# VH-VL binders against Jasmonate-induced protein homolog, part 6

Target 1, 185 residues: Jasmonate-induced protein homolog, of Atriplex canescens (Fourwing saltbush) (Calligonum canescens) (p42764)
Amino acid sequence: MASTQAMGMTEQQKKSVDEMVEKATNMGVNVQAQNSAVVSMINQTNVSMTFNENHNWSGSVVGTGYPKSIPTKQSRQFIHQGDAKDGSQGAVVYYGSNANGEPCGWLLAWCAPTNVTPTKPNRVYVDCGAQSKFDTISWDTIKAKLDVGPATTNFTDVDTETTIAAGVTSTGSFASVGAAFGLST

## First folded at step 2 (VH-VL)

Design i15 (framework fv_iluzanebart)
Fold by ESMFold2-Fast, scan of step 2:
Structure i15 (fold): chain C 185 residues (1-185), chain A 121 residues (1-121), chain B 107 residues (1-107)
Amino acid sequence: as target 1 above (185 residues)
Amino acid sequence: EVQLVQSGAEVKKPGESLKISCKGSGYSFPSYWIGWVRQMPGKGLEWMGIIHPGDSDTRYSPSFQGQVTISADKSISTAYLQWSSLKASDTAMYFCARLPEYTGYDYFDYWGQGTLVTVSS
Amino acid sequence: EIVMTQSPATLSVSPGERATLSCRASQSVSSNLAWFQQKPGQAPRLLIYGASNRATGIPARFSGSGSGTEFTLTISSLQPEDFAVYYCQQYYNWPLTFGQGTKVDIK
């Protein structure tokens, strides 16, 4: 069976993404974030996930950096400070395993422009599947997909039974990004 | 009132083990990162690492990775810094300090009073 | 790692005068910069975060400015209790790094 882009989020995915967006929003307000993407991720898999790599098109992660691990059923956060011209545009890849113990990866990319307009809105792009899928990432290809991406999205890789859902919204002077890394069973 | 209270001064010999403590009060201890900062006599501040007591997530400065162990016991609101084998070069003042609630914007907002560790033969 | 360089190493200022302290980052840290005061025998005290925001309880005479690689801490009318060493800290990238400090001596 060919891998497919989900046509809509499940109710669980919607709730998880909304919870993560709310957590990101609360953190951004608390630290008075400006021209940043505040990102909250939840690991809904059965094992811990480990940070593999990131990419910056615009801006960079601040403070302690990307969470090195996301334990099973827990959430982790980071802040990505945008530059003055293009804002925050970046991506992260985490590795873990599916229900069968096979190595898998989850990719989250976001775009939070300094000036949000109808032609330059907040965007997300997601992907997941076998770990080998992320051995040879073309960041130019990911950027092209992100540049036409929606504010909310999801993807299910049928072959590995992995899922990922994400959303981004503006909150005053920063963007809140929520993501759920999971399994389709 | 937010407070971080550190254990008392220590005088040790090279090769001995040591574990010093930092007890938080007046806030939700498991919700905030605790960092450790070294200040050698007459020198500036060096970040050693941090721990989130609620999640057991621990991050080390590259200069201190493998040299010390940072841990926490959230049931008694206490963070720890530990050496398996002390060296004379470990002689320093050690501060614990809190970072704001779990986030990437990491500045130290409240500090303990410091623990002086002297290692001499 | 990002290297933080403070200048001058020592600054002598008369009471009531303006003191200006500089902090330079080896690469851009945006506005992710904090300033601390350390008095002899005491723990550091947070003065400024986010380059320009005063921490709770910090007197209005302390102000911070700058972004990118160049930052300034200003004490508008130096008081005797302001004798201290001042440190900048970047929190833009891991590892967290401090400047070497500027010692403010009362003339």
Scores: ipSAE 0.006, ipTM 0.513, lowest interface PAE 11.6, mean pLDDT 88

Design i16 (framework fv_iluzanebart)
Fold by ESMFold2-Fast, scan of step 2:
Structure i16 (fold): chain C 185 residues (1-185), chain A 121 residues (1-121), chain B 107 residues (1-107)
Amino acid sequence: as target 1 above (185 residues)
Amino acid sequence: EVQLVQSGAEVKKPGESLKISCKGSGYSFTHYWIGWVRQMPGKGLEWMGIIYPGDSDTRYSPSFQGQVTISADKSISTAYLQWSSLKASDTAMYFCARGYEDSWSPYFDYWGQGTLVTVSS
Amino acid sequence: EIVMTQSPATLSVSPGERATLSCRASQSVTSNLAWFQQKPGQAPRLLIYGASTRATGIPARFSGSGSGTEFTLTISSLQPEDFAVYYCQQYNTWPYTFGQGTKVDIK
């Protein structure tokens, strides 16, 4: 099976994405025709992370929703199917704790256009820090940052000692998005 | 060892209220779904609803919306199924089950022993 | 809501025979399909999830196959303890739904 996984993913994440794509294909979900993003998230923190919220600019998640939890040192995957005009553009926020047990959040936003070009490339935007940072999210502000974002990025919040890294890659209508939610300690 | 332990059998009259329980142990209660399933005497299984105790996200099957209340108390790892006013048609075995998210939805891997509810006059 | 239909309603088999149980969904449930065994007076027991993955502790004689709308549970050599009612259940789309059950009886 040919891989379209994002650069910067762990080898285990790449395998999990490949397995998710194979499973979806065998079940009759046409990931390619639906201009989908296959998203893999790894929890590199010391505690389980829990789903808090999502936002869709274009497209929607396949099935009943996003993984409710990501256990410590494990990965979870979901498929976000894009629309024909704008592709898959969305965001997720997970909550957890830092090394000191303080409530923290991690935000991943991605843009996987229907047709990837130099003018309309794959993009990611990430943020992390204190949970209170995500109590009221300006999705317009995040969209503006995403719209000029790179295909691979990382961010470290010094105050909470939290980190997040993400990347997106695509060879066609299908995009692979990888993210690592972690601690700087 | 993962266990779900349900409250004991109940004998009630129509119009009475009832709250039955399902206590989880041997796992992180807030990181798994809890579902409630009804089985009427001699009949098959029916989903009533599910709850995620970590955030209290609760979903009811259309047939049970407004008929029952599902809740959870994460401080004692216990989920509840409640009726405000029982009917004779509520006579059934009620099971709770733990849901594990494999991908985008849970499958139910461990089940309680069941609570028999008999409603008659 | 997705309707799950099982066939046959009753299957009469002798010990040592192969049993094949069918389950059909009114709409695609991808591979989010589980099989449960229920014996009289007992809670359901998970046998298969993800259409084909055996749950922990389930004997190798149980196997699942299928995807989308058509699914099969096979018991390769029926043992006396396998006489029970079997339910398929989709967990792809809420509300989750069970089939009506197939009763596996001794011939």
Scores: ipSAE 0.015, ipTM 0.602, lowest interface PAE 5.8, mean pLDDT 87

Design i2 (framework fv_iluzanebart)
Fold by ESMFold2-Fast, scan of step 2:
Structure i2 (fold): chain C 185 residues (1-185), chain A 122 residues (1-122), chain B 107 residues (1-107)
Amino acid sequence: as target 1 above (185 residues)
Amino acid sequence: EVQLVQSGAEVKKPGESLKISCKGSGYSFTDYWIGWVRQMPGKGLEWMGIIYPGDSETRYSPSFQGQVTISADKSISTAYLQWSSLKASDTAMYFCARLDYYDSSGYPFDYWGQGTLVTVSS
Amino acid sequence: EIVMTQSPATLSVSPGERATLSCRASQSVSTNLAWFQQKPGQAPRLLIYGASTRATGIPARFSGSGSGTEFTLTISSLQPEDFAVYYCQQYNNWPYTFGQGTKVDIK
């Protein structure tokens, strides 16, 4: 089956997600039963972004792991397999640079519960700005914000002129999470 | 089989316009960036720019911005590189290449055309 | 724009010997570095990407290493068909840039 579009996913991202799901299934990775999130990130900045850290509240990354880098103007994908009780809940932080060459970071957090209900819906939380903002992250604070977050969101940091948009949707087999890491100028 | 096939060699005079082509086959043309690379006689490779055929978004190397135009016609799976007014310094081999969007660990330019030799002389 | 510098400009190696080619970036490119082989009259062929991952169909004698600003391509037992020009390319920063090339001659 084709992957659904999370809000703001490019045609390139949709194709990449479809291929990731097919390859993972062929390798025996479980992307079924609504407890997996397939996460696609596109780097819309002018430099490559590098993986900095992750956090798991529920579940863990599978397969080839988190992409170590996201080259400029390209997308990268990973699969995060949730546990049976709480599903897939995690976060990633990537580092890069803004238009002025200043070090910046982009944070994506998602919640894709095993049993999606009106009181436990799919959620995302995003943040971006100066790299120093992410030197010490309070994961409890991020989780508190995620737990009241919407299924689609965006944020622009005026000081660094960085932007991030993300969304999460259920496909009937897994949750599709899309994010765009970019610049506002 | 993925293949990029480029148009044939061109011999032109300074001031003339030229449009060369790169036709993709064996894959979904609108799902991959196509890039253009210049190689001057006896010199190395220079990246010129890329286009995403699905929406015609282009990105140029700063040294080629305004010097050439990159375009694509997705109905015939063909990308183009165009000069409005050729110079003798444009004499070079021009390659097109497919930019891998995913799964080659992010490497651009996994498949290449055979090249188009452009000779500009008076 | 990131400047890529390759050395040596020319390397002469007998068949069966090891060849080591160097590539230096003017600033860190992480592991976002590729190596290409170009034979006379042909298009470049991708050998290595991600600094150390062999492309599909590339013989095991080709290996890459390095990160940041210093990279090497090693051909462990040079074959006659390996005479060619080798280029490194960074794809860490936009625009992508190539080195000037190292010509490998087989005596």
Scores: ipSAE 0.000, ipTM 0.468, lowest interface PAE 13.9, mean pLDDT 84

Design i3 (framework fv_iluzanebart)
Fold by ESMFold2-Fast, scan of step 2:
Structure i3 (fold): chain C 185 residues (1-185), chain A 122 residues (1-122), chain B 107 residues (1-107)
Amino acid sequence: as target 1 above (185 residues)
Amino acid sequence: EVQLVQSGAEVKKPGESLKISCKGSGYTFTSYWIGWVRQMPGKGLEWMGIIYPDDSDTRYSPSFQGQVTISADKSISTAYLQWSSLKASDTAMYFCARQGDYGDYEGYFDLWGQGTLVTVSS
Amino acid sequence: EIVMTQSPATLSVSPGERATLSCRASQSISSNLAWFQQKPGQAPRLLIYDASTRATGIPARFSGSGSGTEFTLTISSLQPEDFAVYYCQQYHNWPPTFGQGTKVDIK
């Protein structure tokens, strides 16, 4: 059987995740084990998105690193290798524009513990809106929200008409994290 | 017009330093990886390395790590390839090219410069 | 690193005939393969990417196929301007690598 992918991933994203895992394995990067996360992001906006910032609570990005950009209507992937104690816990912020050409940002945070239990489950937190919202990020505040977050979530910023949806699930080999950065119009 | 324009041909002696350039225009230079490809006389194409101009993140092919330096000046939309000490074996055509966006620093080139011929002889 | 092998080294085809060029990867590269055309004294030109997607402005007579380790570039009706060397390139694993090229002579 095919491994379980994160909720809400497109078929193209699932294929891209499989390709990323194969690439990493061929280069000697260990993506197996319950403490690694393979993150796939799809840009459903009308313009290219650019990497702005990341934060690590546990673990770090490996392999090719964070994608510098996500072209319009395409997906990009990265691998975040968790530490043995706390697993993979991190966040990324990408910048782009809404339908009106206004600068906007999208934030994805995930937690994939080394040992997933009912009291320490896989979880995500998302946020989006005006780019200025991300000029000063309180990572402690984001972590607090992530710590009580669900395994799947979505958010719409009514002012900028931006949306973001994300999910995380365990595949038995790694945690699969999927996110869609989009517009509500 | 979307294009990459490279500096002119160079004739050098072994041991000399050299820096050749690649200037982008007609697109947002800082948003695309720029790579360098070597083609020795009568031979095929060899991937040397790439740079992301916005932050100067540079990735080298293992065969070229330590042999050359790739850099960029985003204020003038120009990428560079340089040698501290040329060898006769560096005689080749050098192309710069813009990377199509796949796998971040892994990809194919969708836009090419015209090439810079470097001849190293005594 | 992944080794790309092209065959034949040289292909002579009359104008109007079909040309078939092969590219083999030393390990699976999925569909992460591009084809380039290089004419004498010129820079390479992108023809095909993702194994079968034709680049903008490329004539319909050029088509690509294959996945995994075996790939083919087909030129359905060779024109005089198609005299060139053709290269395949994988971008599945770093570093991206090129095949050694197939020279197409029209005559």
Scores: ipSAE 0.013, ipTM 0.597, lowest interface PAE 8.4, mean pLDDT 87

Design i4 (framework fv_iluzanebart)
Fold by ESMFold2-Fast, scan of step 2:
Structure i4 (fold): chain C 185 residues (1-185), chain A 126 residues (1-126), chain B 107 residues (1-107)
Amino acid sequence: as target 1 above (185 residues)
Amino acid sequence: EVQLVQSGAEVKKPGESLKISCKGSGYSFSTYWIGWVRQMPGKGLEWMGIIYPADSDTRYSPSFQGQVTISADKSISTAYLQWSSLKASDTAMYFCARGPYYYDSSGYYPDAFDIWGQGTLVTVSS
Amino acid sequence: EIVMTQSPATLSVSPGERATLSCRASQSVGSNLAWFQQKPGQAPRLLIYGASTRATGIPARFSGSGSGTEFTLTISSLQPEDFAVYYCQQYDNWPRTFGQGTKVDIK
């Protein structure tokens, strides 16, 4: 399917990502997270989103796991405990619908190394579009893209009018990841 | 030896189609982004777009979207840049380049163009 | 898009002298900045990535510094082969963008 990447984040996406990063930071401080990625996601679509799958390259989710649903216009958080060698590296896929009621998916991947350096920085990778796009995911391909990704990113799929934005930053002993799953309409 | 080899110079008329190539060797072609850069005569470098050959994920700079098509055939380690209808303003040197730049076999580092093709000169005149 | 502005447009220096080239981004790009050298009739050559890391095979006289919006490329003792055009490029955000270039000429 045809898709395009929009240039830069909108002002609203920047605000949403910043708010989610702040929520992740506050959660991490309150639970004394260490060697972890604390992830906060907001659903800016018109319907509830449902957890579909995850992938772990390094580390694993803690507690009750990934939020099973993210209600419309609400945020949900989780903690992903890092591996001592490689830190926290993982991905999640949530399913929902676009403005026309078509089934869509949103993918967020992050890399938060145990020792963050200029050559091993915090990274994010995002993708969204028709749900069928995520029926067969090449996790090796996603990992390769993530490994050279930026600390802040966005993507818009023109065909489905879906958008996603994310950012990651180090806060004390953990990384804060914020993401906004949305519509471009 | 890691290398990108581009097709030879082209002389075309306005309205003609053209497809130029960039062949990689000495590395795992499908796992690196290939970028295309335009340099108009006497001007600087302009980013056109990139493709990831493993899944043909293609991203264009806004000014080039709809003007060109970027594609790749991973079975022969070759990326392509194509015009359906050339204009005199397409006269330029076109470079392909490999990205991201890797620190070592297991390391991460930022996307950067580390290996470049020699360039393909495209001249479009009536 | 992030606009990259280089200064000066041209820099005239003698062999053995120090050259300092500037690059400014219209918004923060962190350390996701590369420097390229292009000699007449040749493809660009990667010099620096991550704002300050020298690429493999690049002589120690080349050094990069800066973060955020202000970046500098320094050539400590200019050699005859260093007379070229130098470009900065950000890869923090899409689309990737280049500066307009600084030409380093013989004085």
Scores: ipSAE 0.006, ipTM 0.523, lowest interface PAE 11.7, mean pLDDT 86

Design i5 (framework fv_iluzanebart)
Fold by ESMFold2-Fast, scan of step 2:
Structure i5 (fold): chain C 185 residues (1-185), chain A 124 residues (1-124), chain B 107 residues (1-107)
Amino acid sequence: as target 1 above (185 residues)
Amino acid sequence: EVQLVQSGAEVKKPGESLKISCKGSGYSFTSHWIGWVRQMPGKGLEWMGIIYPGDSDTRYSPSFQGQVTISADKSISTAYLQWSSLKASDTAMYFCARSLGYDFWSGYYTFDYWGQGTLVTVSS
Amino acid sequence: EIVMTQSPATLSVSPGERATLSCRASQSVSSDLAWFQQKPGQAPRLLIYGASTRATGIPARFSGSGSGTEFTLTISSLQPEDFAVYYCQQYNSWPLTFGQGTKVDIK
């Protein structure tokens, strides 16, 4: 059915996305005219998570950039403005820890094309696990996986007991991307 | 307990340089923004700019862009506000304050803990 | 920039009386509005954020309401220690802006 928000977003995340769109509009960002991604991330782990790095294949984050921290059990949002040809394609990596206090990372990648079609759909790719997994990232490998990815996905790393779920949907004005960074315990 | 402690009062002449400080303690200094607010004698509050000490990402009010420099040294949990050439119109109380939120759009970009203020007097 | 206008400029209230302070934004700020109290010789103190959420340690007599462009700070039973200047601040749009302040005098 038609949805103006990514599948699996909490009601609080949906409100936070609406607030961010209003703030961006007030700051002169034209979310209506270009395919931008409004990304909401919820930290379902037991500790705060910190921003580690990002990658842009097309487009760029606007305003003050990526949230520097996501407190435990809270959500944080950002806007990634797409370019005219390829839309919004990017990735973020956040660090935190699992239930045993071991350092872990969560990776979210998304693709929101300027013109969404059945052959050029909205896509996400996710990964999580030990922090060392993200010490050296092959962005070409991540992009290859993203390019054939689904609109909704999840992954569980059994070794660290970490999980990540994400989805993307078009609202008619922008792409709404939701992600949950969590634990499998 | 969370504290922000600012450097002492300054008396300067027009054209002189100045650097004042704001030291944080009792919290993760690199996890919050530090804002600077000016209050001219008998006047209200004016936001000048803000810095994230973890990576020195700095944002200025358009009215203060190019007039002051905001910086931070995370190794000693201290933020700074600096003038290259003071004017008499810079006479004011300067406050530093910790942001309640984590970034401009995803948090409460208001201030929950404030320093005691640094009085700067610029006169000939 | 968003201009914040406070009214009245000065309010005289007897102890125990209800005080109502207004803050208006030139554009919508959603609920991204904070209220501060500043006593003579002191730094500002956060009272309310998110238009209606009391900050830690703030007495229940302080309450905030409103959204969009019209906001109110209410002090239900003014105490002598509430003599102060009150500022509203928006954090919805860049740059951050404060109102000019309302001075509350004990009658």
Scores: ipSAE 0.012, ipTM 0.532, lowest interface PAE 9.1, mean pLDDT 86

